# VHH binders against Uncharacterized exonuclease domain-containing protein At3g15140: the designs that were tried, part 41

Target 1, 337 residues: Uncharacterized exonuclease domain-containing protein At3g15140, of Arabidopsis thaliana (Mouse-ear cress) (q8w566)
Amino acid sequence: MASAFSAFRVSLSRISPFRDTRFSYPATLALAHTKRIMCNSSHSVSPSPSPSDFSSSSSSSSSSPSTFSLMETSENARWRPMCLYYTHGKCTKMDDPAHLEIFNHDCSKELRVAAADLERKKSQEFNFFLVIDLEGKVEILEFPILIVDAKTMEVVDLFHRFVRPTKMSEQAINKYIEGKYGELGVDRVWHDTAIPFKQVVEEFEVWLAEHDLWDKDTDWGLNDAAFVTCGNWDIKTKIPEQCVVSNINLPPYFMEWINLKDVYLNFYGREARGMVSMMRQCGIKLMGSHHLGIDDTKNITRVVQRMLSEGAVLKLTARRSKSNMRNVEFLFKNRIK
Below, E stands for the ipSAE of ESMFold2; O stands for the ipSAE of OpenDDE; V2 stands for 0.75 times the mean of E and O plus 0.25 times the DockQ between their complexes.

## First folded at step 16 (VHH; framework vhh_6qgx_2)

Design p03 (from o02 with Q101R D112E; at its last look DockQ between E and O 0.03; V2 from the best seeds 0.00; counts 0 for: pae O 6.9 > 2, placed apart)
Fold by OpenDDE, look of step 16:
Structure p03 (fold): chain B 337 residues (1-337), chain A 124 residues (1-124)
Amino acid sequence: as target 1 above (337 residues)
Amino acid sequence: QVQLVESGGGLVQAGGSLRLSCAASGFTFSDYSMAWFRRAPGKEREFVAAISRSGGETFYTDSVKGRFTISRDHAKNTVSLQMNSLRPEDTAVYYCAAEWRGKWTGEPSEFEYWGQGTRVTVSA
């Protein structure tokens, strides 16, 4: 039985060629003569005199308690959220005044260092610190890094990527992103910018090379730099797990790191369980959205800057074994377990 | 439905031991860090112990270090708190909690799921 495939003739309707209108906007030339006013003059001289009085007032040196100059972030600049499209190199509103009024494109402005903060700073083993705070449940969802100059304590640059899971279902991803980043109003940016972890690593390695922090032609660690984490989990556990999921080798620059919690414990003689605890104990105000990785990375950076300003020396706290990368040697005797 | 069900609480003499257990259901247990909190009478809820998703890392509040041990069983979807050398100041309702990030500051607000709690009373 020969089923008749009916040839639906889609009618090519003739959309008409609408017209030429030549709006002749007029050229008005107005030559306004801005006048040269020369204002000149005058002299005056005067006078001299008077000499005297010796009064010996015994200035009682009231030892004013050294007010720890809280980094008065210049009070007047209203905190603005960072443009996440900008951090991904995808901002199309770089010259839009309305956009620039609402969003920040310069993270260094949020993390300023006063000259007084350098007075007690000690020499560091590394020239640069790469502060990292990963976000993600099963797979990494956010990969934020700030570079801190160990000499100046200034933020040099940032790397920030949202990461798209590759093993999770789309439905599971969408639900999770809605719950996490939807509440922060950044779920759209995540969907627009998130890339697979393999691509994040590729772009990160380009970024590291641009900063002379790592050479891909060398199978070595970072050049005169170290990762700084808030806990061991990010580099010890999360990165290796994600590498397996993404079917890539563990990058050689993730072989050693500085756990800020361990440094904190040894420097202050007190435990801090995480970023918020450290900030609270140090009297540092939390800025931005908690659990947004880039904002948490900035907050961890504030703790790093505080510790450096108080004379802390940031040393490696953990190192992977070369023979077995699953084995981690902890270098601090006193550490957060 | 997500459930955390604590058990093993009771009355014990000072210097005694208890083992608390929390049974987890309704979520992927291996994806979550687990913790114990406690609330003593007239006090706020405080962090006691946490264990990472893999079980490779454990954290304790200072007052319980060396006395309490947190563990988890992935096959049974359970987290346990072995409490030794109990003191009257350990008297509290103990709560099981779950967290997905594997990062702790000891703040209760970081934990997504909570049990109803089990009462531990340590007599002098």
Scores: ipSAE 0.017, ipTM 0.264, lowest interface PAE 6.9, mean pLDDT 86
Fold by ESMFold2, look of step 16:
Structure p03 (fold): chain B 337 residues (1-337), chain A 124 residues (1-124)
Amino acid sequence: as target 1 above (337 residues)
Amino acid sequence: QVQLVESGGGLVQAGGSLRLSCAASGFTFSDYSMAWFRRAPGKEREFVAAISRSGGETFYTDSVKGRFTISRDHAKNTVSLQMNSLRPEDTAVYYCAAEWRGKWTGEPSEFEYWGQGTRVTVSA
C-alpha cells in the first residue's frame, strides 16, 4: 500500500502545474457577461436546449509556434490548469492562442467516457448527479458543481463561483484570501470574480432551472437528480451555517444528498475515509494537487464515474427531517463514522 | 505506510505545560490540513485545534483558546500542540489527524489519517 501510495503521489507531483511558477492567472480581466458553459463531450445531454447568445467559431487553424511549450517531462504532457475565469463563464481570452495553450477551457477534460466503461453500468434512480465540493471554513469561498449524466456518465455542465464573505472586514478578507490562495496564484481571480453567497444561490437557482433540475415550485430535493459529496459536512453542516450568516432560508434542494464514501464502503466492502484514499484504492490518478474546490470536484467525479462503470448504484445516504431540518437521518446502516 | 505518531504526553500538575508532537510519514505532508482531537475517558473524540496546509490559519475549540497553540513544521513533517495552563478537564488521549480536502471541518469522519494517540493526565 505504501508503494502504490508513493507511486500515486509521484505521478500527481509530476503532472501538477501548480508546482510550476510558469502558470499564473491574469492579474485582472475585464469581466464579460456570464455565459452558460456547455461541456465538450461526444454525446452530451442537456435537460433543456439553451438559446445561444454566442456564435461558436468552427474556423480555427492557428497553433502555437514550436518555440512555445508549456509541458514538463511527464505522462500528461498537455495537462493544463482550468482557466478559472472560463469556469465562471467570464473568460475574455477565448480567442488568444497563447492563453489557450496555457489554460484548459474544456470542463470535461480528463472526465471523458469510453464505450467500454458503460458495459457493466446499472440503471440509476436519478437522471443526473451534481458533484459538489465546497471550500472555506469560516464562510464558503468556492462553490463548484459538475453535472454528470447518470445514463452516459459524461459531464454535462459546470457551475462554479468564488464566494465573497459578508461578515468580515475588507482587511480580514484580504488577509484570509492571501493565506488561502496567494501561493496558488488564485487570489487575483478570486478578487476579480467573487460574489456574496446570497447572489451565488440566486445564480445557482437560475442555472438549476435552465437544466430542469429544480424550480421554486419544487417541494423537496432536486428533479430526478441528487447531490454527491465526499463526506457529509458540505451539505449537512456548512450550507446551513452559511445560510444563517447570509440571512437566507435553507434551500429545499439541500435537504438530501449522497455521501460517496458511504456508497463506496458498501459497494466495495472496504473503508476509504477520504477522496485520496478512494482514488488510490481504485488506481485513479489524482489531478490538481493544490486543493482547489473545482479540482477536488473533478477528482470526486472520476471516482463516481469509476464506481458507475463497475456497477454501483448511487442512492441517497442522508436526508433532513421534515419536522426539524437541522436533524439528519442517515439511510445507510454501514457508514463512515 | 501512512503513519501519524504522537509523542510528548505524560503526567502533569494543574497549571503546568506540555508540548505534544506528531511525526507524519507516508504521505505528502504539505497537501494536508492537520488537527488535534482528544478523547476523555468514557467520552467521544472532540476537536481541539487545527492548522491549515500552509500554517497561515489556525482554529481552536473555545475551552483551549489562549492556552493551546498549534503549529507545523514542513521541514520536519511535524505538527505540534503547545498546551499551557493545563486543567484536570484537559485529561485525555490526544490524537493527531490529517484532512486533504482543504477544509478544517472539525468532524472526525472527515479526517483521512489518524495517529494512535498520546495520553495526557492532569492532576489536581
Scores: ipSAE 0.529, ipTM 0.810, lowest interface PAE 2.2, mean pLDDT 80
ESMFold2 (binder alone), look of step 16: mean pLDDT 85; pTM 0.877

Design p04 (from o02 with Q101K D112E; at its last look DockQ between E and O 0.42; V2 from the best seeds 0.00; counts 0 for: pae O 4.4 > 2)
Fold by ESMFold2, look of step 16:
Formats: C-alpha cells, structure tokens, sequence
Structure p04 (fold): chain B 337 residues (1-337), chain A 124 residues (1-124)
C-alpha cells in the first residue's frame, strides 16, 4: 500500500505552528498602516544607488549544498517557518522568546551570501531584482516579493500580502482556503490578514516608492530594477486578468520582466521547465513549503543567487506594448516553449 | 529520475470509452497538479484536463466537458482520464504532465514533467 504522501516533508503531527493561538494576529493591527519590512538591514533601496551608498554586511555564508539533498526531513529539523504576521508587517510578538523559537523573523534566512559566491559574479544591467511568485487559481491569493541587490546578491526587503477574492461567495472562499492552506496550517493567518487586490496594489505602490523603485511619475517599468519570475504566466497573464476582475488599470511596472527559465536555458545550455527542476539540476536543497508563495519566492531567489554567482547576466526576456497589453514581445529567441 | 508513463490508449469506435492511466515516479506526487494534454496530427499540443494536488478541483477544456473525467489516486501515484462518448476529433496522442504551482495555467511551458504519450484513435 504505497502512499503518495511526502512523509519526510509533511508534518507528522496534526499540530501546526500556524494554528497555535499564542501566535494569533491581534484584530487591532488589521486596521493599521503596513510598515516596510527590513530583512535585518537598515539599507533603503533607491532608484539609482551608487556602490558607496550600500554598506556590505558580514552576514554568514549560505549553507546551500553543491548537490541536492535527498534527506530534506533531517535538514528541515532546524528550519523554522517564517512568521506570516511578520512578513505582513503585523507581528506583535517580536520580543517573545517562545514565539521567536518557533518562527523565523529574518526574511534573508537561507539566502545569505558568502564572499566566495561573489568571485565570478558579473555586472548586471539593474541594481535590484524583484523576485515574485503569485499564488491562486481563479484570483490571486498571495502576493510575495523579495528585493535582491544585484551587486551583493543579498536580500534587501520583502513585500508579502494575502489577497481576498472579490468574486467568490464567503462559503466558496472558506472551502477553497481550507483546501489550499488547511494542510499547511496557514488558513488562519490568511483569514486574519487577507485584503482585496486593489488595496494590495495601493500598499505595494507605497512600498515601491519607499524603496525608490517606482512612483506615480514613473512612466514605464521599475527604476533601475526588474521583476524576475519563474515562467511568464504570473506577469503576462495573471496580473492583467486580476486587474480586470478588480476593476483597476494594469500597473505600469508590470510592462516588462525577466523569465528566469529562459535565462537559465541560455546560460546553462540546458532546459529546466520549473523551479524544482532548476534547483535539482543545480544541487540546491528545497526549503520550506513549496506551495506557499513566500517560500517558493525564497527558493527561486536561491536559484537567482546561484546563477549570479556562476556568472549569469539577468536580462529582460519579455515586454508588452503600452497600446495593447495583449502584445507581448519575447526578447530571447531560444526560450522555454 | 522523474517518470510519467501513460497507458490505456488504443483504437475505439465513435461513442465508445477508454480509460487512460499515468503512473508517476521520481518526485513527490502529492505536491503536483496533474494534467492531460493531447496532440492531434498536424496540430500543437492542447490542454484537455487538470486536477489539483488534493484532487478536490478539476478543470476541462470545453470540447471534453461532460464526457471526460480526470481523477488521481495518491496511494498508487496515478492520474487517470476516463473518456466517454468518444468522437473522431478526439483522435490524438495523449500526454500526462505535472505542474508544480497549483495555478492550472493550461500552458505547456509551465509544466515541469511530461510523459511520452499514448495514442488514442477513434474511428467513425
């Protein structure tokens, strides 16, 4: 009777850290303005930072293995899930030792860069990469972004929101959220924190402006930065579809992006059709819950860091026309089909 | 060492039924959404049906809705496609595929693992 369950990565108990009431989101903070999250760095991202404006940190080196480990369960014994209230800027228990023992409050965890990783790195056309991995089938349910400094490869900050659908009944929402997040133990945080997509975009634009990555006067794209996706679908298709559902205009910063799979294909001369394939081929250990958007975004970032450390240059792979958002030009001849 | 192996294809008369199966190995089956695609002679691959990781949600292209049923068996690491009321236009090579993200994109470039295919021929 061979079960298809991943016994070594799935919790062996019904108790999940996300369901512990000691870590519940206080209702009062749901009404507060969201503050920018700093990943143990005081550096603020600017549209055109000079090398002298960025202080190098002496952070510990990445523990990524040279080959992919088959014993992820034993490696995960020291892994702690991120506090999802913290990733939303809403954690009220940052000084509680019991809470900190259970939950990770450092968005750069598992993403630290060693000095040796910079030896073969090449100059990039952008100062920053914004790694994004959307979740949701009908409407977006999770909107996570990590900022990576293109010169140091360090994670600078994170923007993370759960998104509340607007076209589904309350009963349909509850059923879907239980099915998607109930096995992960995330469903309570989602119900406590999820906001409509229009509000996510409003908060995201404030966050971008705080980092000098975009503001209302910016006509096209991001300031000296680019989005990085694993595949085209998120920015090419899902964002425009969600904007229609949410009755908002397509934001101008989603007009161009980097599909990491196409850069990967051209740099290594081999095909990897998804995140797990890229990680396996590079010998990078999968960390966290790979269907939670923030964890997937961190794993994609580890691929970005590996590629940069090996001399890859990340270039735009796609752009759309301002006059017709359905017209997407693919800039790489050799790309994943 | 990922493998997706389709079986159950063959020749059937219009109005008949076939059941396709896809055996999965070399990856954590329960972490992936599964789908069937098909390629008719001289055509590109097209989406047929998909099933979520848990099996709780299914999606079908319009031309097969109500006639085809996708299902998965986590104990056996298999995904199946029950095809009823078959028509000559269903003639194609059928492929199973796995998608990491539960986004149900329907786009071949988003699918990480692919089988070799099994041929289905529906005669008039």
Amino acid sequence: as target 1 above (337 residues)
Amino acid sequence: QVQLVESGGGLVQAGGSLRLSCAASGFTFSDYSMAWFRRAPGKEREFVAAISRSGGETFYTDSVKGRFTISRDHAKNTVSLQMNSLRPEDTAVYYCAAEWKGKWTGEPSEFEYWGQGTRVTVSA
Scores: ipSAE 0.528, ipTM 0.817, lowest interface PAE 2.3, mean pLDDT 80
Fold by OpenDDE, look of step 16:
Structure p04 (fold): chain B 337 residues (1-337), chain A 124 residues (1-124)
Amino acid sequence: as target 1 above (337 residues)
Amino acid sequence: QVQLVESGGGLVQAGGSLRLSCAASGFTFSDYSMAWFRRAPGKEREFVAAISRSGGETFYTDSVKGRFTISRDHAKNTVSLQMNSLRPEDTAVYYCAAEWKGKWTGEPSEFEYWGQGTRVTVSA
């Protein structure tokens, strides 16, 4: 019994071409008359008043103790979240006062260094530290970096990109982003700005070159700079894994790094197994949104600045083998395990 | 002060069951993935199980799959490990651990907070 599948011919109704209404906007040539206000500079020569008598009354100036009004330096500049569109070079509200009241466009203001913080600072082996703290469990979702000048301890610049996964389904991505960045109210920014990791690396290499931190033509490591991580996972594990996923070679500048946890352990003689632990032990207030990579990178930077101000020397803690990049040599005998 | 306090350890016969509990305090429990580790005599600390921040995902080492179940209670700030069909090789000190960012592969160094541990002994 041959069941006849009736071919429903869906009739493509001809949607009619809507007419080009040419709105002729009238070019009103408002001739702004530049009135030259002639400010007449009248030189009134006010006369020399007379030398009246200095009577010597010896008033015993009771030295009222100058209440050093501790000028509460308005350090209460209300913390403002970083404009994430700005960090991506996509802010369209650079001149909007309402936007600038709510958001920060200058991360260096959040990470100021006092002159007193430099008194105990030691010379460093590197001129710059690139503080990094990646986000993402499966694939990288956020790639934030701050440059710290090792001499001044000041933040020089930042690189920040949201990263779009390439192997995850769109549904899985959307669900994950909603759960992670939706709670922070930054999921829209993520969707608007996130790019593939390959493109992040390309833009990052341009940024490194602009700062004279790396030259693609030499295929060497960073120039007088080192990555600073909070743990080994970011550079040891996550970057190589993501490179495989993105079908790119491991960049040569990820061959060595400074694990701040290991430096911390050796400098203070105490263990801190994470950022929050270090901050708490150092009496540093955590600022920003939890689990936002750029804010966490800033918090790690605060720990770096504190350690430097106390006389820490940041040395390489790990290096990949040139013969086998999967093998990592740990350079510190005493390290977090 | 951050604290993880394990309980529920003890002596059990092979084939028996135990339920470990870890009470968390001094941090925002919901911001952390939670895990169990164990250290057997003469061995290194090894990953046993982990649970995501939301509790929607769980992970197990192969040797405990189908026998152990990790769970968490956000209202009580606790993580639990139900251990069934216990074996002599499960004898260890069990540690509760917390990880903030989900940046873990089962290495102990990836976990920020640790308990003091609870001893589990499985007799033959």
Scores: ipSAE 0.022, ipTM 0.452, lowest interface PAE 4.4, mean pLDDT 87
ESMFold2 (binder alone), look of step 16: mean pLDDT 85; pTM 0.873

Design p05 (from o02 with Q101H D112E; at its last look DockQ between E and O 0.47; V2 from the best seeds 0.00; counts 0 for: pae E 2.4 > 2)
Fold by ESMFold2, look of step 16:
Structure p05 (fold): chain B 337 residues (1-337), chain A 124 residues (1-124)
Amino acid sequence: as target 1 above (337 residues)
Amino acid sequence: QVQLVESGGGLVQAGGSLRLSCAASGFTFSDYSMAWFRRAPGKEREFVAAISRSGGETFYTDSVKGRFTISRDHAKNTVSLQMNSLRPEDTAVYYCAAEWHGKWTGEPSEFEYWGQGTRVTVSA
């Protein structure tokens, strides 16, 4: 009996919102030309008029007849997936109110900063943190990055790409993507948008330059900014492996980074070996789809924001050797091992 | 409260077999890749085998490939390691571990949850 209840509850907890047809991405071959996007933040926009200046009559029904039963009283039912065409700067439906009601086009929604959060914050050695969490087994499949302003803790922008493997057959790719993203309903967006890693790097370097975070004259690392990862593997190992596969040089901005787990250990004096552990220890609710890289990156950002709000100072934890870039120096003696 | 509890360790003669089991609780088992590590006397933990979240992919360190089989049961929230043709060099404490991202690392620092271990001794 107890084993039956355990299996039943585990099965129910595995239901992804992407299995619900309310969250199916529209079928379209028309994509916008790639545009830089900027995340909305709670500090950058205020409502124009106050309610005391204007009084509106009662509005008509806001629900369309062909759609969902909106669950206005439940936090779980209020979450909506981000438009993944939008996160790539490729959404062609930004002027369609029905589309905007179904998909979230505000990457700051779960990342808002209140004035009280800044009361204990300390000055940081960097102007920006670039939070990254890669996805992919053989080759990288998803490259998501959020910029956090170190002074305000606000999310400034995102860079998000799906990555197309170049050393796999088309049939092998199709099977892999169905296995990875089919359950999430994301496989269609992946096929529509994925580009080779070399092109992702080219677009990323343009985006970095647009933010004044790096250019070809920058020798090492980022300009007054640092990458933040949950663990070392992504930048220490996966990026160099992917660069070999893609026949490109290891970019110089991947020569140093902050492993959030090591900063966490030293700031709180307690070990948390992964994102979920850090969130549980801090009482932060896990949000978004399982194992979608942009959602994991947003959750890691919520840990960054919590740590900053409590007075943490984020410092580099690792860097590569100039003489052998596969050798990594760990800068914290007390670190997750 | 997350728990990984290993069982099935013991003393066995060289050439024999042993099956280890790991019972998982306190987290959504199907969201995690699972692995076995081992620590021989006087040595550091080393990777033995891993299995994907769905169970569809497995990986093994070279020294155990063809002799050990990792499996998982989502209904029972368990991971097992069938160990055949055991050698004295397989003597170690065996640990069950879980990781969220499924990055197929052999690095203990990338694994979020750990069991306390079960001892396996393979005599001459």
Scores: ipSAE 0.501, ipTM 0.809, lowest interface PAE 2.4, mean pLDDT 80
Fold by OpenDDE, look of step 16:
Structure p05 (fold): chain B 337 residues (1-337), chain A 124 residues (1-124)
Amino acid sequence: as target 1 above (337 residues)
Amino acid sequence: QVQLVESGGGLVQAGGSLRLSCAASGFTFSDYSMAWFRRAPGKEREFVAAISRSGGETFYTDSVKGRFTISRDHAKNTVSLQMNSLRPEDTAVYYCAAEWHGKWTGEPSEFEYWGQGTRVTVSA
């Protein structure tokens, strides 16, 4: 019994071409008349008042106790979260006072260096440190970098991108982002701004070139700069893995780095196996949202600034072999294992 | 002060079961992935199992898959390792470890906090 599957011909109704209404916006040439306000510099020669009398009155200088006005150092500037749209160059509220009251657009203000912090600082091998702290277990989800000037210890700039996974299903991504960034209330920003890792690398290389930190035409490492990581995982493991996933070559500027944990161990003679432990041992307050990469990068930067201020010299701790990029040479004998 | 305190180790016969527990204190337990490591006599410390911050994901070394189960209790700040079908090769000191950032592949250096360990001995 051959059941006749009736072919329902869905009639493609011809939606009519809506008309080209040419709204001719009139070019009103507002001739802004530059009124030259002539600031008349009236020279009034105020007269030389007379030399009057020296009367010697011995007023008893009651030493009013100098009220050391505790200048409440404006240190209580309420910590404000960084505008993540701003860090991506996508903030549309740059002139909105309500937005600027809630969010910070200046990373350098959070990482100020006092003049006293420079007194014990030593000369560094590098002029700049690129502090990095990647987020993402399977694929990279966040790519944050801060530039620290090795001479001034100041933060020069930041690069921040959310990274969209390319091998994960959309459902898996959404679930993961909800669990990670949803709890922080930044999942929307992630969805609005996240780009593939390949594009992140492209934009990062432009940013490096703008700072004279790398030249794509030389195919060399960073110019007088080094990556600073909290552990080896970010550059040793995660970057190469992501490059494979994204079908790109390992960028040449990821061939060597400074693991802050190893520097910390050798400088202080004590182990700190993570950012939180370093901060705790150094008496540095953790600021920002936990597990937000940009905030963690700032916290790592605070540790870098502290170490520099105490006279640490940040040296390379690891280098990839030129013959086999999978092989990493560790340059410190005493390191976190 | 940060503390991880392991318990539940002991002597067991091959084919037997043990349940290890680790009590965490001095840090925000929910912010950390938790893991178990072991060190057998004359061997290096090796990864055994891990559990994600939420407890929704678990990971095991191949040699313990199907026999061991890691779990966590957020209310008690504990992580547990149920070990079934124990073998002589499972004889080791078992360590509890905590990792904050989620940046781990099973290397001991990736874990921030460690317990003192509990000894498990499996007799033939």
Scores: ipSAE 0.292, ipTM 0.688, lowest interface PAE 1.8, mean pLDDT 87
ESMFold2 (binder alone), look of step 16: mean pLDDT 85; pTM 0.875

Design p06 (from o02 with E99S D112E; at its last look DockQ between E and O 0.01; V2 from the best seeds 0.00; counts 0 for: pae O 13.8 > 2, placed apart)
Fold by OpenDDE, look of step 16:
Structure p06 (fold): chain B 337 residues (1-337), chain A 124 residues (1-124)
Amino acid sequence: as target 1 above (337 residues)
Amino acid sequence: QVQLVESGGGLVQAGGSLRLSCAASGFTFSDYSMAWFRRAPGKEREFVAAISRSGGETFYTDSVKGRFTISRDHAKNTVSLQMNSLRPEDTAVYYCAASWQGKWTGEPSEFEYWGQGTRVTVSA
């Protein structure tokens, strides 16, 4: 039984063309009158009064102690969290005033150096320091780096990537990210931006080349630069382990590094167990979210800037053997174990 | 242009109910958590309630727990605040706010978009 679907032809009624009413707004010619007010010149000469007396009163200049008014430079610019989409090159709100009021797109502003901080600074063996603080227990979850100019102590640039694990299950990843970055309210940014570690290394090498810090055509380390870590774990252990997981070779620029804890110990003659301890001992305020890698990297950078400003020389503290990359030589006799 | 437009405010007697609504436009509604704040006369703006992006999680200030309910409608791009058992202390201008963040401390600085507010007056 062939049910005849009746094609209802809905008649497109011709709605009529409403008319062109030309409202002629009148051009009122307001004549701006040019009143020439005449500046009259008058001369008057008035006279020379006289030279009177020198009385010598020896007023005892009470040297009021110059209260060095610490000009609290009123740039109490309210600390703003870094836009993590921006650090990944994915911010779509670059022109949104509300977004720019809340979030920072300029890392260098947070890590300003005063002219006075340079007075005791010594010459360094490296032109640049690459401050790094990796996040992730099993696999790397975050890869943040700041470049510090060793001459000016200024932050030149940053590299920041969230890293997606490749061996963890999706469920395990989601649970871990919820627990770590969900608490910080940045779990969505992680999910939106996280890439495999292999791709992070590829993008990082492009970034290094753009800064003239490394050339892939050379099997050499960094050009006039060194990694600065807060401990040996990141470069000594985490990077090689992740390279195995990601089935890539260990990059040649991870062969030597500066452990800030060892430098700190030798410079100050006191032990610090980590970043927070160093900051506390130095009277540096912790800024940002602890265990957010980019914020921790900034805080480590503050310690680097402080140490440089006090005359520290940042030297290599560890080097991998060329014959066996698993063997690490520690260059400092006195070091944190 | 981003807009948050509050409605549903008014005069109500103590023990009465109101339902506030906020219509969102000019941004991807599902990408933002939504919240209500209020400012009483002579007081600072305070957090009232928030709802997650998915709507699966809700948060309330202690003084409104059990009385107020925040909800959202993704199809209409709206967030609502059902207010029951209203008290004179609930008298305030209520503001709708949006945040890209997944969690909040209740600080106004965590919210990037704001409405103009709607006035709620609870008489004794």
Scores: ipSAE 0.000, ipTM 0.254, lowest interface PAE 13.8, mean pLDDT 87
Fold by ESMFold2, look of step 16:
Structure p06 (fold): chain B 337 residues (1-337), chain A 124 residues (1-124)
Amino acid sequence: as target 1 above (337 residues)
Amino acid sequence: QVQLVESGGGLVQAGGSLRLSCAASGFTFSDYSMAWFRRAPGKEREFVAAISRSGGETFYTDSVKGRFTISRDHAKNTVSLQMNSLRPEDTAVYYCAASWQGKWTGEPSEFEYWGQGTRVTVSA
C-alpha cells in the first residue's frame, strides 16, 4: 500500500520549518521541508535599482571622477543573471560568495520601483499583470512569467520552468542552450529541470491558485489580472500549437491577453515592432542580451513599468471566440500590422 | 544606423536560378533571426523564408519549399536566399528583415528592421 510522492522541483509551501535539519525524513514530512521561491517584494533592499529614465551607470568623465565614473569602466558590472537552480529549489551554492557575486537570487533586483514613479500613474482595470515571453520555435523550451502589481508596479513573484520537447533533437536544443548561455550554467539547469509541457501547466495552475489568479471554478481568463505579451505569438499561436503537441486542451486562462505593442502604439503614437525597439525608444538599457526567456520577460516588464509610470492604461487587445477558439478578435482598431 | 541592403535581383527565365544577398550593419547580427519577405505588384508583403540566430533552424512558406534555401554567414553579416526552379509567380520585390525575438508568424509586425528591397522578375 506504500505510496510514492511525486516531487515537484518548485514547491508552494509557505513555511519550511525543517530546512536546517540535514537528516532524511519520512516522505510525509518532506512536504513541510520544501521552501517556496518567491520574489522579495515586501522588502526594500539597499541598493535599490534607480529609475531607468535618468540615473544610469553611464556618466561623463569630465570634472573630478566619482565612484560612479570608476564603475563605468566595467561594462555590465551591476547586472547578474538569475540563478535558475534557485527558482526550482535546487541551488546548492547559496553559501558560496563567488556564486552569489555571479548570480542573482532576487527576481525583483532590476525591477524596483521608486515612489516618484507612481506620480503620474493611472488606475488600471486589473489588479495584476502577468508578463510572459515564451522561448522555443518548434516546441516551447522555456515558460517564464512575472506577476506585476498594477497599483504599485512592483514585481510580486516569478513562475519559471524549462520545458522538455518531444519533436526537437536533444543535440539541437543542447547546442543552442550551451552555445548561448553556457557561461551562466543555463544549459545544465535546462538538462536537470526541464519537464513536459503538461506538467508545466499543472504546476502553473497550482501557482496561479496560490496567488488567487485562477482556479478550476474560473470561467474565462484570470481573476482581476491579464497576461501581457510582446506581440501576439506567445498566446495566440504558440500555446495552442504546444497544446496540440502535448495532447491537452487549451487552458481557459489563455483566452485573452494584452499585446504590449498595440498598447505602446496607442499610448505613444509611434510604432515599436519588438522588445528592443520599445526599450531603445524609451531609453531603457537592455539587460541580459542572451535571449533567455526570463531575461526577456524582465526587460518587457521594465517597459511595462515605464509605461505605467507615464500614465498608460493597459487594456485587453485580443481575445478568442468562445464559439471558435482559433478565431481571434483584435480589440484595438489601431494596432501593429 | 541599422541598415539591411539587398542585392542580387534581376531578370531571369522560368526554371532558372538566382541568389539574393542581404548585408546587415548597425546591430549585432548574431542576436537576430533573419527573414525574406516579398511583395508582388498590387499585393501585400508575404513571408518567404526565415533562419534562426544560429542558423540551425529554417522555415519556408509552402510555395517555395524545396526550391529556395535560406542561409546566413556570421563572419560577413549576410543572409542569402538561393532561389531555384523559378516561376513567374515568384516575380516580386524581395525584402530582408530582422527580428530579435525570432518569432516566425509570417506577419511583418514581428520584424524590427527592413531593407529597401531588390526586384526579381521571372519571365516565361
Scores: ipSAE 0.316, ipTM 0.710, lowest interface PAE 4.2, mean pLDDT 77
ESMFold2 (binder alone), look of step 16: mean pLDDT 87; pTM 0.893

